# Designs tried in a protein design chat: VHH binders against EKC/KEOPS complex subunit cgi121 (cgi121). Part 77

Target 1, 174 residues: EKC/KEOPS complex subunit cgi121 (cgi121), of Schizosaccharomyces pombe (q9p7j3)
Amino acid sequence: MILPLFPETQVHVFVYENVSNCAAIHEQLISQNPIYDYAFLDAATILYKKQVYSAIIRALEDRRDEQMKTKTIHSEVILSLSPKTEISSAFRQFSMTKKSKNIVVVKIDSKLTEEEEFERLDKLVEGNRVEFSDEELQKLIDFKVLKKNYKLDPSTLENPLASILSSIALRGYS
Below, E stands for the ipSAE of ESMFold2; O stands for the ipSAE of OpenDDE; V2 stands for 0.75 times the mean of E and O plus 0.25 times the DockQ between their complexes.

## First folded at step 9 (VHH)

Design zz6 (from z1 with Y100W S101D K102R Y104S P105K T106V E107S; framework vhh_7yz9_2)
Fold by ESMFold2-Fast, scan of step 9:
Structure zz6 (fold): chain B 174 residues (1-174), chain A 120 residues (1-120)
Amino acid sequence: as target 1 above (174 residues)
Amino acid sequence: QWQLVESGGGLVQAGGSLRLSCTASGFTFSSYAMGWYRQTAGNEREWVALITKSGSTTYADSVKGRFTISRDNAKNTVYLQMNSLKPEDTAVYYCTARSWDRYSKVSDYWGQGTPVTVSS
């Protein structure tokens, strides 16, 4: 995908359901294995494509402005999903865990084609790949987790898109 | 204070072998993933191999099948066995201990590097 504000930046997003090897993936992530240099998100936390794109744009803005708080662009995407700038809270809230079942995987600045990234990820992830679409994401979301992460009132949960996007864009101000 | 001390580098003919060692002190070695990186003059540092806390290994495509990473937790040492060396393997090799805190900017531990020169 091409982002209008960052047309030179290659972005790929993948969704996997019923993943059976999250514990193995998690071990590689905490080991900082370069093969696993992706943002691995728990799909229970993602409701919309725009939510993921907003976090990517925020992370790219922070990189451009030399204001990244984390080691990599991929960890910055995870941080950028959070309404707060506290790193440990953001990762607890949005990053995949060894108990995750469904995941969203983001790759930025790939040296590989999208097809080659699909082939690589399909070998690392033991699950079923599904389309990155609002329809598929809405099958995987946990509304209890979403409410807690974005501090949503019950009325806001009925149509949360604008609130979520504002939280990402205005991170730290509310 | 923590230390990572590399040894085993030197001069070798193409097709030869070298074994690099890296001994750690000042932190709980067994809790860290360990890796090897290399750097040639004027180029960025590139990843070579990684061994996780549980002993799982991964390698860069350029060295897969030729290099073997291993660890000895009793000796606080990580090794890189380098076989079938090529002139393009000439570099300064760096040992690193990878923090479990993967998201923080807290620095990983790094050695000072050991030079390897492969002649042809």
Scores: ipSAE 0.572, ipTM 0.826, lowest interface PAE 1.6, mean pLDDT 88
Fold by OpenDDE, second read of step 10:
Structure zz6 (fold): chain B 174 residues (1-174), chain A 120 residues (1-120)
Amino acid sequence: as target 1 above (174 residues)
Amino acid sequence: QWQLVESGGGLVQAGGSLRLSCTASGFTFSSYAMGWYRQTAGNEREWVALITKSGSTTYADSVKGRFTISRDNAKNTVYLQMNSLKPEDTAVYYCTARSWDRYSKVSDYWGQGTPVTVSS
């Protein structure tokens, strides 16, 4: 996948449901195992593809502008999902936890095809791959968590995408 | 108010060439990346080519070396030069405007499409 603003950067996004080894993956992430060089997101917090793309793009922009707040591009993606500036808050809000069941996995700067990347990732994730689509994401979302993360109210819930994207874009400027 | 109007589609023999045009109105053309997608009957749309605000281009593997995307901001127009056309290139081609900038409107707008038929 190529994003229009960053044509030189290949990005892959995968969605897994019924993941049984999130705890194990989490331990590897804590240990900073380079094999697990991905952004692992809790799918319960993701409603739209554009939400993920927006976060990726912001992370890439931060990198481009030498304004990254985190150590890695993947952690920056996690931060970029959050309307909050605190890294710890962003991770608590959006990162995969040991208790996660469904996850969204983002790979930045991939040198592999989507299928090849999937084959690598599939060795790490014990779950069922589903399509990265709004339809599938909607099946996995926890609206309570979503509302909390982005402070959505009844008026913004009619079009939550706009609110989410605004929150992502304006993080640090509100 | 946003409008994308594609043109240039038609019937062409394999190995032939076509040049598609997309004229935009209702928004600041220069602020958006422009692209072409194509769709066959019963299939999902697949991206063909993108050109960023700065003029950087990307292509689907299937069209690399054959297709060229370009833009003229003065005319609010994006072009797709299609050379060495193949029957598998047969599809309705759609123009799109996209913006992924941090502080700009995130948009994905489509035109009505222009049909391209490549005969063997």
Scores: ipSAE 0.000, ipTM 0.208, lowest interface PAE 13.6, mean pLDDT 90

Design zz7 (framework vhh_7yz9_2)
Fold by ESMFold2-Fast, scan of step 9:
Structure zz7 (fold): chain B 174 residues (1-174), chain A 121 residues (1-121)
Amino acid sequence: as target 1 above (174 residues)
Amino acid sequence: QWQLVESGGGLVQAGGSLRLSCTASGFTFSSYAMGWYRQTAGNEREWVALITKSGSTTYADSVKGRFTISRDNAKNTVYLQMNSLKPEDTAVYYCAARTYSRLGKPTYDYWGQGTPVTVSS
């Protein structure tokens, strides 16, 4: 995928449901295994494609402006999903855990084609790949998690998109 | 024994259209995702498009908006509709049947023989 403000940046997003090896993946992430250099998100936290793209754009803006707060672009995507720039809180809120069942995986600056990344990830992730679409994401979201992460009241849960995007965008962080 | 038989390739002028077909026999077509790949001499095979068992589609960035993949399970056939063809689309096109192992890993069980497409400028 090509972003208008970042035309040289290759971006791939994959969604997996019913993942059985999240504990093993988490162990590889803790070990900093370079094979697992992706942003692994808990799908329970993601409701819209635009939510993921907004976090990617913000992470790329921070890299362009030399304002990254984490060591990798993939960690910066995870941070950028959070309403606040506290790194530990962002990872607790959005990163996959050993207990995760459904995940969203982001790759930035891929040296591989989308199909090659798909084949590589399918060897690492023991689950069913589904389409990266709002329809599929809405089957995997946990609204209690979403409400807590973005501090939504009951009325905004009816149509949370604008509130979520405002929380992610650079101007939302004051 | 299994077969994937491709057809519809040929010579076409830039801006033209072609429809490729791939008919399967000898395996349960409806149980497989189907993909189209292409290869030019001296280069590795490049993925073009994929259609899942349920009909969900994905495309390589180079062909998005121009190519459409579809399937007809009753005919055991996958199609690639190629519009607004460019000289750089010149390649041998292959269809492939893909499934998943019990661990969710893709396997490419069956490949066609390939059908050549030449786009003149």
Scores: ipSAE 0.000, ipTM 0.089, lowest interface PAE 21.6, mean pLDDT 81
Fold by OpenDDE, second read of step 10:
Structure zz7 (fold): chain B 174 residues (1-174), chain A 121 residues (1-121)
Amino acid sequence: as target 1 above (174 residues)
Amino acid sequence: QWQLVESGGGLVQAGGSLRLSCTASGFTFSSYAMGWYRQTAGNEREWVALITKSGSTTYADSVKGRFTISRDNAKNTVYLQMNSLKPEDTAVYYCAARTYSRLGKPTYDYWGQGTPVTVSS
C-alpha cells in the first residue's frame, strides 16, 4: 500500500483474530527483537481504517519533520493513535497486551509485497487473518475501551469517526 | 489433478551452476505463488525461495545472492537458477504451489516428486 502523501513509503496493515500467542509476541517486543519490527495494536481499540491511516500519516509527518517523540516509526504510530501526549499512556491505551485476542499489525517502510509480508508475519502470529476493513474492525471493537480512549459521549458515539480523527490530529494542542 | 514435475537436478562440482525447472498442470498456475524447498535424508524440508504471482521474490538467507527464482506463466513453469553451488546445497529439491488454509494462512499442499542435486567438493 502506498499513501498519496508519502509515495516513497510502503505500508501494510494486517488484522488477526483469535490470536493465541500474544503473550509470546509481547515478550519479543519487550526484548526489542528486530524480527518483530511492527506496530502491534489491540484490535479492541480500533474501529475504522481511517483511524489507523490517520495515525500512520501523523507518524510519517512527524518523522518527516523530525518531530518524532518516540524512538521508532512503529512506536510513533501507536503514540499517534492517542489523544494523550504521554507515551506510556498511549501504549497502555492502544498497544497489544499479553491478554489481547485480536490484533492489528502495521508495517512501515516495507520492502516486501503485502503477500510476502503476510507470509513473514504469519510465522510470528498464531491466529487467523481477516480483512482490514471497517466491517471486520467493527466486529472486534470494544466500545467501552473506545469511549474511554477518546472520551466519547452518547452524542458522538453514533458516529465517532470525526471525534477520533480530531483527537488524533489535535494531540498536544488541547 | 494438481501436478508438479521437477527437473534439472544432477551432479555438479562446487562453484558450479544448475538450473531447475518445475512444470505445473491441473490448476491456474498464474494465480499462485510458487516456491522451492529442499530436503536431505533424515532432515525436515526447508524453504529455499518463493516467487509471488506478481513476480516478487524472497530467498532463504543461506541461498541469497546465489539462487534466483523466476517463472514463466505461459509455460506454467517455475525455475531455480543455482549459482556458486556448495556441498551443503546437496539435497532433493521440491517445487510447491502456495495455497491458503481456511484460516488464511499460507500452506503448501501440492508438491512434486523432487529432483536430486549433488554438489561435490
Scores: ipSAE 0.013, ipTM 0.270, lowest interface PAE 8.7, mean pLDDT 91

Design zz8 (framework vhh_7yz9_2)
Fold by OpenDDE, second read of step 10:
Structure zz8 (fold): chain B 174 residues (1-174), chain A 121 residues (1-121)
Amino acid sequence: as target 1 above (174 residues)
Amino acid sequence: QWQLVESGGGLVQAGGSLRLSCTASGFTFSSYAMGWYRQTAGNEREWVALITKSGSTTYADSVKGRFTISRDNAKNTVYLQMNSLKPEDTAVYYCTARSYGDRYSKTFDYWGQGTPVTVSS
């Protein structure tokens, strides 16, 4: 897909459930394998499509403004999900771990169609692809983790999206 | 004190084979993923092959099926077996050690001096 504010940048997002090889993927990531040039997120931490898109937009803005804090656009997406400025904290909060079962995968600057990119990614991920939708994400979310990551309380839980988006947008401005 | 020393480069005819070696010192070899890159004059370095600390291997599409990366932790050495060489494989080949430093916040690449490979048609 193309984001209106970034017409020259193609973005793809995929969701996998029941992934059996997260540990192997994680090892490739820490080894900086170029084939694994994606943002691998723990689906347990993602509740909305807009949450992911907001992080992507924030990362792209950072890149545009030459203000990226991380080495790659994909790592910047992970950072952008967090209300915290610490890279390590952001990764601990949102990045796929060896113990993850469900993941959200983001590709920035793709030159392939969504289907072509999926075929490429499907060789790396051993799991079931599901629709990237709020409905499917809601099935995979861990609300305890979500509440912790964004410091949600009973007053903000009525509209968690607003709180999440605010956290993403205002990171570093507190 | 980190050191990577490549060897094995040279002139070879198209269709021939070479085996590159990279000997590491000054760090715990077994704790790092090792890889090979290559660079031609005027171009950026391109990734060729990577082997993780557990022995998992990955290759660039251009060399897949022809090149094989391996490692010997007892000798602190990583190898690149290059078969069915083509003129387009001509480049300086560099050995690299890769690490994610502070888990997620820091990346590290260390390179050797390189070994030249020339494939004649």
Scores: ipSAE 0.008, ipTM 0.286, lowest interface PAE 8.3, mean pLDDT 89
Fold by ESMFold2-Fast, scan of step 9:
Structure zz8 (fold): chain B 174 residues (1-174), chain A 121 residues (1-121)
Amino acid sequence: as target 1 above (174 residues)
Amino acid sequence: QWQLVESGGGLVQAGGSLRLSCTASGFTFSSYAMGWYRQTAGNEREWVALITKSGSTTYADSVKGRFTISRDNAKNTVYLQMNSLKPEDTAVYYCTARSYGDRYSKTFDYWGQGTPVTVSS
């Protein structure tokens, strides 16, 4: 997919449901295994495609401006989903855990095609691929988790998109 | 006062084998994932193999099926068994140790000084 502000940046986003090996994946991520250089997100935290793209754009802006706070562009995507700039907090809120069941996986600067990345990820992730769409994400979201992560009140919960996007774009400022 | 000391490098004929060792001191070895990287002159370090705290292993495609990484926590040592060596495996080999929290940092926790491996045709 092409991003208007970063047209030369290759971006792929994958969604897996009913993943049975999250504990194994989590161990590889903590070990900084280069094969697992993706952003592995808990799908319970993601409601919209735009939420993911906004975090990607923010991470790319931080890389462009030499302001990245984490080791990789993929960890920067995870940080960028958080309304705060605290790395540990962002990973607790949005990164997959050993107990995750559904995940969203982001790859930036892939040297592989989307099809080749699917083949690679299918070997790493023991789950069912589903379409990256608002419809599919809506089936996997946990609204209690979403409310807590973005501090949504009843006035914003009915239509949280603008609030979520503002939190990502203005991370740490408001 | 932490150290990673590599040994076992040298000259070997194509098709031969070498076993690299890396002994750690000054930190709790069993708490770290251990890895091997290699570097040729003028190039960035290339990842070769990783072994996690639990003993799970992963390899770069270029060495898969030929190299085996293992660890001995009682000896604070990680090994790289290199079989069916090719001239393109010629490089300086570095061992590295990373804490489980280190994925947030921009650098690895610990690196050895490297051990040279030369594979002749």
Scores: ipSAE 0.518, ipTM 0.787, lowest interface PAE 1.8, mean pLDDT 87

Design zz9 (from z1 with S99G S101E K102S Y103K P105R T106S E107L; framework vhh_7yz9_2)
Fold by OpenDDE, second read of step 10:
Structure zz9 (fold): chain B 174 residues (1-174), chain A 120 residues (1-120)
Amino acid sequence: as target 1 above (174 residues)
Amino acid sequence: QWQLVESGGGLVQAGGSLRLSCTASGFTFSSYAMGWYRQTAGNEREWVALITKSGSTTYADSVKGRFTISRDNAKNTVYLQMNSLKPEDTAVYYCTARGYESKYRSLDYWGQGTPVTVSS
């Protein structure tokens, strides 16, 4: 996938449900295994494709402008999902945990086709890959978590996209 | 149309070996990653081993060093060589094909399973 604003950067996003080895993946991330060079997100925190895309775009913009707050583009994606400026908070809010069941995986700067990247990632993730779509994401979302992460109220929960995107865009400005 | 047929399960003593086979039909076998997962009597399910179409393998920590997954594309068959079997390996073993169906979707297809019982 190519983003219009960043035509030289190939991005892939995958969604997995019923993942049995999140704990193992988490350990690899902690050890900074380069094979696991992805952004692993808890799917319970993701409701829209645009939410993910917005975070990716913000991360890429930060990199472009040499304003990244984290060490890697993938960690920056995780940070970019959060309305908070604290890196630790962003990771607690959005990153895959050992207890995660469903995950969204983002790859930035891929040199592989989507199929090839799938082959690599499918080796690492023990679960079922589903379509990256709003329809599939809404099946995996935890609205309690969503409310907490973006401070949504009952009125905004009916259509939280605008609030989510605003939170992402305005991080650090409010 | 996709079909996976497992075989090779049975009763074996601890420390023994079994070789499971899974024959696929109804799809281009060589184009898909294959794998095995197992389900215990307690309905606990876990992935055991995966092999990509290029032959790259991955194993669950619990079976590393003991199990080997391989494939023969000419025979549309994936194998699981299980050595040094333990009672905790007792489960129904299922063959799976991971299909790349569309740009953003992959589906897993399963067989009927083959039972493996490891006695103490």
Scores: ipSAE 0.006, ipTM 0.261, lowest interface PAE 10.7, mean pLDDT 89
Fold by ESMFold2-Fast, scan of step 9:
Structure zz9 (fold): chain B 174 residues (1-174), chain A 120 residues (1-120)
Amino acid sequence: as target 1 above (174 residues)
Amino acid sequence: QWQLVESGGGLVQAGGSLRLSCTASGFTFSSYAMGWYRQTAGNEREWVALITKSGSTTYADSVKGRFTISRDNAKNTVYLQMNSLKPEDTAVYYCTARGYESKYRSLDYWGQGTPVTVSS
């Protein structure tokens, strides 16, 4: 995918359901294994494609402006999903855990094609790949988790998209 | 407070073997993943191998089947056994410790490096 504000940046997003090896992946992530240099998100926290793209755009803006709070662009994507500028909180809220079953995986600045990244990732993730679409994401979301992460009240639940995107875009400014 | 000290580098002929050691102090060694990187003049550091807290190992494609990473938690030491060495393996080898998942998950500890020269 090409982003209008960052046409030079190569972005790939993959969705896996029924992943059986999340504990093994999680150990590699906390070990900072270079092979696992991706943003691994719990699909229970992602409702829309636009939610992921907004976090990617915010992370890329912070990198461009030399304002990244984390050491990698992939960690910055995870931070950027959170309405708060606190790294530990963001990772607790959005990162996959040992008990995750469905995950969203983001790769930025890949030197590989989407097909090559998929082949690489298919060796790391023991699960079923599904399309990165709003329809598939809606099957995997946990609305209680989403509400808690973005502090959504009943008035915003009718249209959570605008609130979520504003939280991501305006993180630290409101 | 923390320190990583590499040893075991030197000159070796192609086809030979070397074992590098890295001894840690000043932190809880068993709580960290340990890795090896290497660097040649004018190039960025290249990842070589990693061992997790549980002992799971991964290797760069260039060294698979030739190098073995291992750890001894009782001695606070990580090892890199290098077999079937090639001239292309000539580099300064660096030991690194990888932090726990927290606000410090991207923090790396590095040793001073140990040179390895592989002659033809």
Scores: ipSAE 0.533, ipTM 0.808, lowest interface PAE 2.0, mean pLDDT 87

## First folded at step 10 (VHH)

Design pe12 (from pd8 with S104A T105S A108S; framework vhh_7n9e_1; at its last look DockQ between E and O 0.87; V2 from the best seeds 0.80)
Fold by OpenDDE, look of step 10:
Structure pe12 (fold): chain B 174 residues (1-174), chain A 123 residues (1-123)
Amino acid sequence: as target 1 above (174 residues)
Amino acid sequence: DVQLVESGGGLVQAGGSLRLSCAASGFTFKAYAMYWGRQAPGKGREWVSGITWRGSSTLYASSVKGRFTISRDNAKNTLYLQMNNLKPEDTALYYCAAGLFPFASDESDYDYWGQGTQVTVSS
């Protein structure tokens, strides 16, 4: 996929459910294995496609403007999901863990088609690919985690998308 | 009470310039991407330009690219559209809109709308 704001940057997003090797993937991420150059998100923390795209756009803007807070574009995506400025907090909030069962995987700067990238990623992830859609994401979300990450209350839960997008936008700009 | 109030429109000769403003109130302006659209007589709404919430990125319709410049001042809660080298086909009601999604080309993603300011370009 090509974002209109970044026509030279190809982005792919994949969703996996029932992933059996999250612990193994997590170890590779810790070791900074270049083969795992993706943003691996815990699907339990993602409710909307626009949430992911908002984070991606912010990360890409940060990179373009040379204002990245993290070392890699993928880590910047993870940070960009968080309403908090602390990198460690963002990773704790949104990055996959050894205990994750469902994940959202983001690839930026891909030179491959979506299908080709999927084939590549499928060798790394042992799970079932599902559609990247709000419908599928809603099946995987943990609302307890979501409420905690974005400090949602009964009022903001009436329109969680607005609260999430506002939080992403306002990070570091309160 | 959310408000988007456009100003700066008027009558101008072809080749002339106008600067539109959109004053926002009642919401957290800096959290929203902002957009300009227009509607010419007898035509549907047309997307003109967009700017992300921090003003880092801008995008333009092909019909106005190189002639129009979108900008924003978050401290003043104001969106701007500098229109240069205006053409009769630019005649339209220009409206601003706000959306939380950082960039949407689809008006269905807009949350708030202004009433518009009339721009008329004579030959």
Scores: ipSAE 0.895, ipTM 0.935, lowest interface PAE 0.4, mean pLDDT 95
Fold by ESMFold2, look of step 10:
Structure pe12 (fold): chain B 174 residues (1-174), chain A 123 residues (1-123)
Amino acid sequence: as target 1 above (174 residues)
Amino acid sequence: DVQLVESGGGLVQAGGSLRLSCAASGFTFKAYAMYWGRQAPGKGREWVSGITWRGSSTLYASSVKGRFTISRDNAKNTLYLQMNNLKPEDTALYYCAAGLFPFASDESDYDYWGQGTQVTVSS
C-alpha cells in the first residue's frame, strides 16, 4: 500500500490468528534481530483498520518532522497508537507479548510486494493469516482491553471509532 | 451543532487570486483532517486539497498544485485555501470537509461538509 502523503513509503499490514510462537518472536525483537523489523501488535487491542493507519500516518509525520521519540519507525507506530506519550506504557498496552494469541504486524519502508513480504513474514510467524479488515479485527478484539487503553465510557462503546482516532491525533497536543 | 461555513468566493478574472476561509464550530477542530473539494455545474465532486491534523502534511490535486495553498489555524478553528493564477477551469462551488481519518479513500469517510462558496473565473 502506498499512502498518498508518503509516496515513496510502502506499507504492509498483516493479521495472524492462533499464533503459537509469540514467545520466540518476542525474544528476537528484544535481541534486535533485523529480520524481525516489524511492528508486532496484540490484535486484542486493535478494532479498526483506520486505527492502525492513523498511527502509521502519525508515525511517518513525526519521522519526517524529526519528532520521533523511539528508535525505529515500527516502535514509533506502537507509540502512536497510545493516547499518552510514555513509551513504556504504549508498549505494555499495544505490543504483542509472549502470551498473545493473535497479532497485527506492520511493515513500513518495505521494498517488497505484499506477497513477497508475506512470504518472509510467514517464515517467522507460526499462525494463520487472515484478512486485514474490520470484520476480522472485530473477531479478535478484547473490548475490555480497548476500553481500558482508550478510557472509553459507556456513551462511546457502541461506536468508539471517533474517540480512538481523536486520541491518536491529539497525543501530546490535547 | 457542527458547522463548516465557507467564505471568500466571488468573481475574478483569469490570472487573479482569491483566498477562501472555512470557519468551523461544534467539534474538536484539531482532531480532524481537513479538505477542500469543488463541484463545477453538472459535474461530480472533485477533491482539491487536504491537510492533516496539525498542518504538518498537505496534498493537492495535480490540476491545482503549485497554484493553490491549503493551510489551517487550529487556534481559530479555520481552514484556508489561497488560490493563485486562477483559470476558467477553476470555476466551481468550493466546499470544505472534515474527517477523523486523514486522506480517506473516498468521501464516505468524511464526517462533516460545508455548503460551499462560489468561485467564478472569467476568461
Scores: ipSAE 0.658, ipTM 0.843, lowest interface PAE 1.4, mean pLDDT 91
ESMFold2 (binder alone), look of step 10: mean pLDDT 83; pTM 0.838

Design pe13 (from pd7 with S30N S104V A108S; framework vhh_7n9e_1; at its last look DockQ between E and O 0.91; V2 from the best seeds 0.82)
Fold by OpenDDE, look of step 10:
Structure pe13 (fold): chain B 174 residues (1-174), chain A 123 residues (1-123)
Amino acid sequence: as target 1 above (174 residues)
Amino acid sequence: DVQLVESGGGLVQAGGSLRLSCAASGFTFNAYAMYWGRQAPGKGREWVSGITWRGSSTLYASSVKGRFTISRDNAKNTLYLQMNNLKPEDTALYYCAAGLFPFVTDESDYDYWGQGTQVTVSS
């Protein structure tokens, strides 16, 4: 996919459920294996497509403006999901863990088609690919985690999208 | 009470310039991407330009690219549209809109709209 704001940057997002090798993937991420150059998100923390795309856009803007807080564009995506400025907090909040069952995988700067990238990623992830849609994400979300990550209360839960997107936008500001 | 109030419209000759402003209140301006749209007589609404919440990115419709410049001042909660080299076909009601998701061109994704300011470009 091409974002209108970044026509030269191809982005792919994939969702996997029932992933059996999250622990192994996590170890590769810790070791900074270049083959795993993706943003691996815990699907339990993602409720909307727009949530992911907002984070991606912010990360890409930060990169363009030379204002990234993290070392890689993918880590910046993870940071960009968080309402907090602390990198470690963002990773704890949104990055996949050894205990994750479902994941959202983001690839920035892909030179491959979506299908080709999927084939590449499918070699790394042992799980079932599902559609990247709000419907599918809603099946995977942990509302307890979501509420905690974005400090949602009964009033904001009436429109969680607004709260989430606002939180992403306002991180480090106001 | 959310408000978007446009100003700066008027009558101008072809080749002239106008600067529109949109004053926002009643919501957290910094959290929203902002947009300009327009509606010409007898035509539907048309997306004109957009700017992300921090002003880092801008985008323009092909019809106005190179002539219009969108900007924002978050400290003043104000959105701007500098319109240069105006053409009769630019005649329209120009409205400001806000959306949490950056970036959209579909008005269905906007959250708030202004009432608009009239821009008339004479030949």
Scores: ipSAE 0.888, ipTM 0.931, lowest interface PAE 0.5, mean pLDDT 95
Fold by ESMFold2, look of step 10:
Structure pe13 (fold): chain B 174 residues (1-174), chain A 123 residues (1-123)
Amino acid sequence: as target 1 above (174 residues)
Amino acid sequence: DVQLVESGGGLVQAGGSLRLSCAASGFTFNAYAMYWGRQAPGKGREWVSGITWRGSSTLYASSVKGRFTISRDNAKNTLYLQMNNLKPEDTALYYCAAGLFPFVTDESDYDYWGQGTQVTVSS
């Protein structure tokens, strides 16, 4: 996928369900293994495609403008999902853990087609790929986690997308 | 109550310049990407330009690129369109729009629209 705002940056997003090796992936991320240079998100925290793309767009803007707070573009996506400025809180809330079962995986700056990137990723993730769609994401979300992460209340329940996207846009500016 | 109110339209000779403003109220302006669109008489709506939340990223339709400049002032809740080297083909009703999703080119993502300000470019 090429975002109109960033025409030289190719982005791929994958969703896996029933992942059996999150603990192994997590160890590779701690070891900073460059083969695992992706953003690995817990799918329990992701309800909308727009949620992920808004975080990607914000991370890319911050990189271009030299306003990144984290070391890599992929970690910046994880931060950009958060309504809070604290890096450790963002990782705790959105990142894949050893106990995650379903994940969303983001690759930024890919030089590969979606299927070529999938072939590489499929060697790393032991799980079943599903479509990156609101339909599939809704099957994997934990609404208790979502409501906690974005501080959703009755005044926002009928329109959680707006509250989520506002949080991504406003972090650090409101 | 949400309002988007455009101003600055009018009659101008070809080659001239105009600056449009869009005053916003009733919503958190800096949470929204902002857009300009236009509609010529008897034609459908045409996307013209978009700008992200804080003004860091902009995008333009090919027909206006290099001639029009979108900007925003979040302290004043105002969106602008500077239009230079105007052509008779730019004659249209110009409207602003706001959307929470910053893909900037897809009108299906817009949440609010203004009623527009007329720009007429004479030869």
Scores: ipSAE 0.696, ipTM 0.867, lowest interface PAE 1.3, mean pLDDT 91
ESMFold2 (binder alone), look of step 10: mean pLDDT 85; pTM 0.852

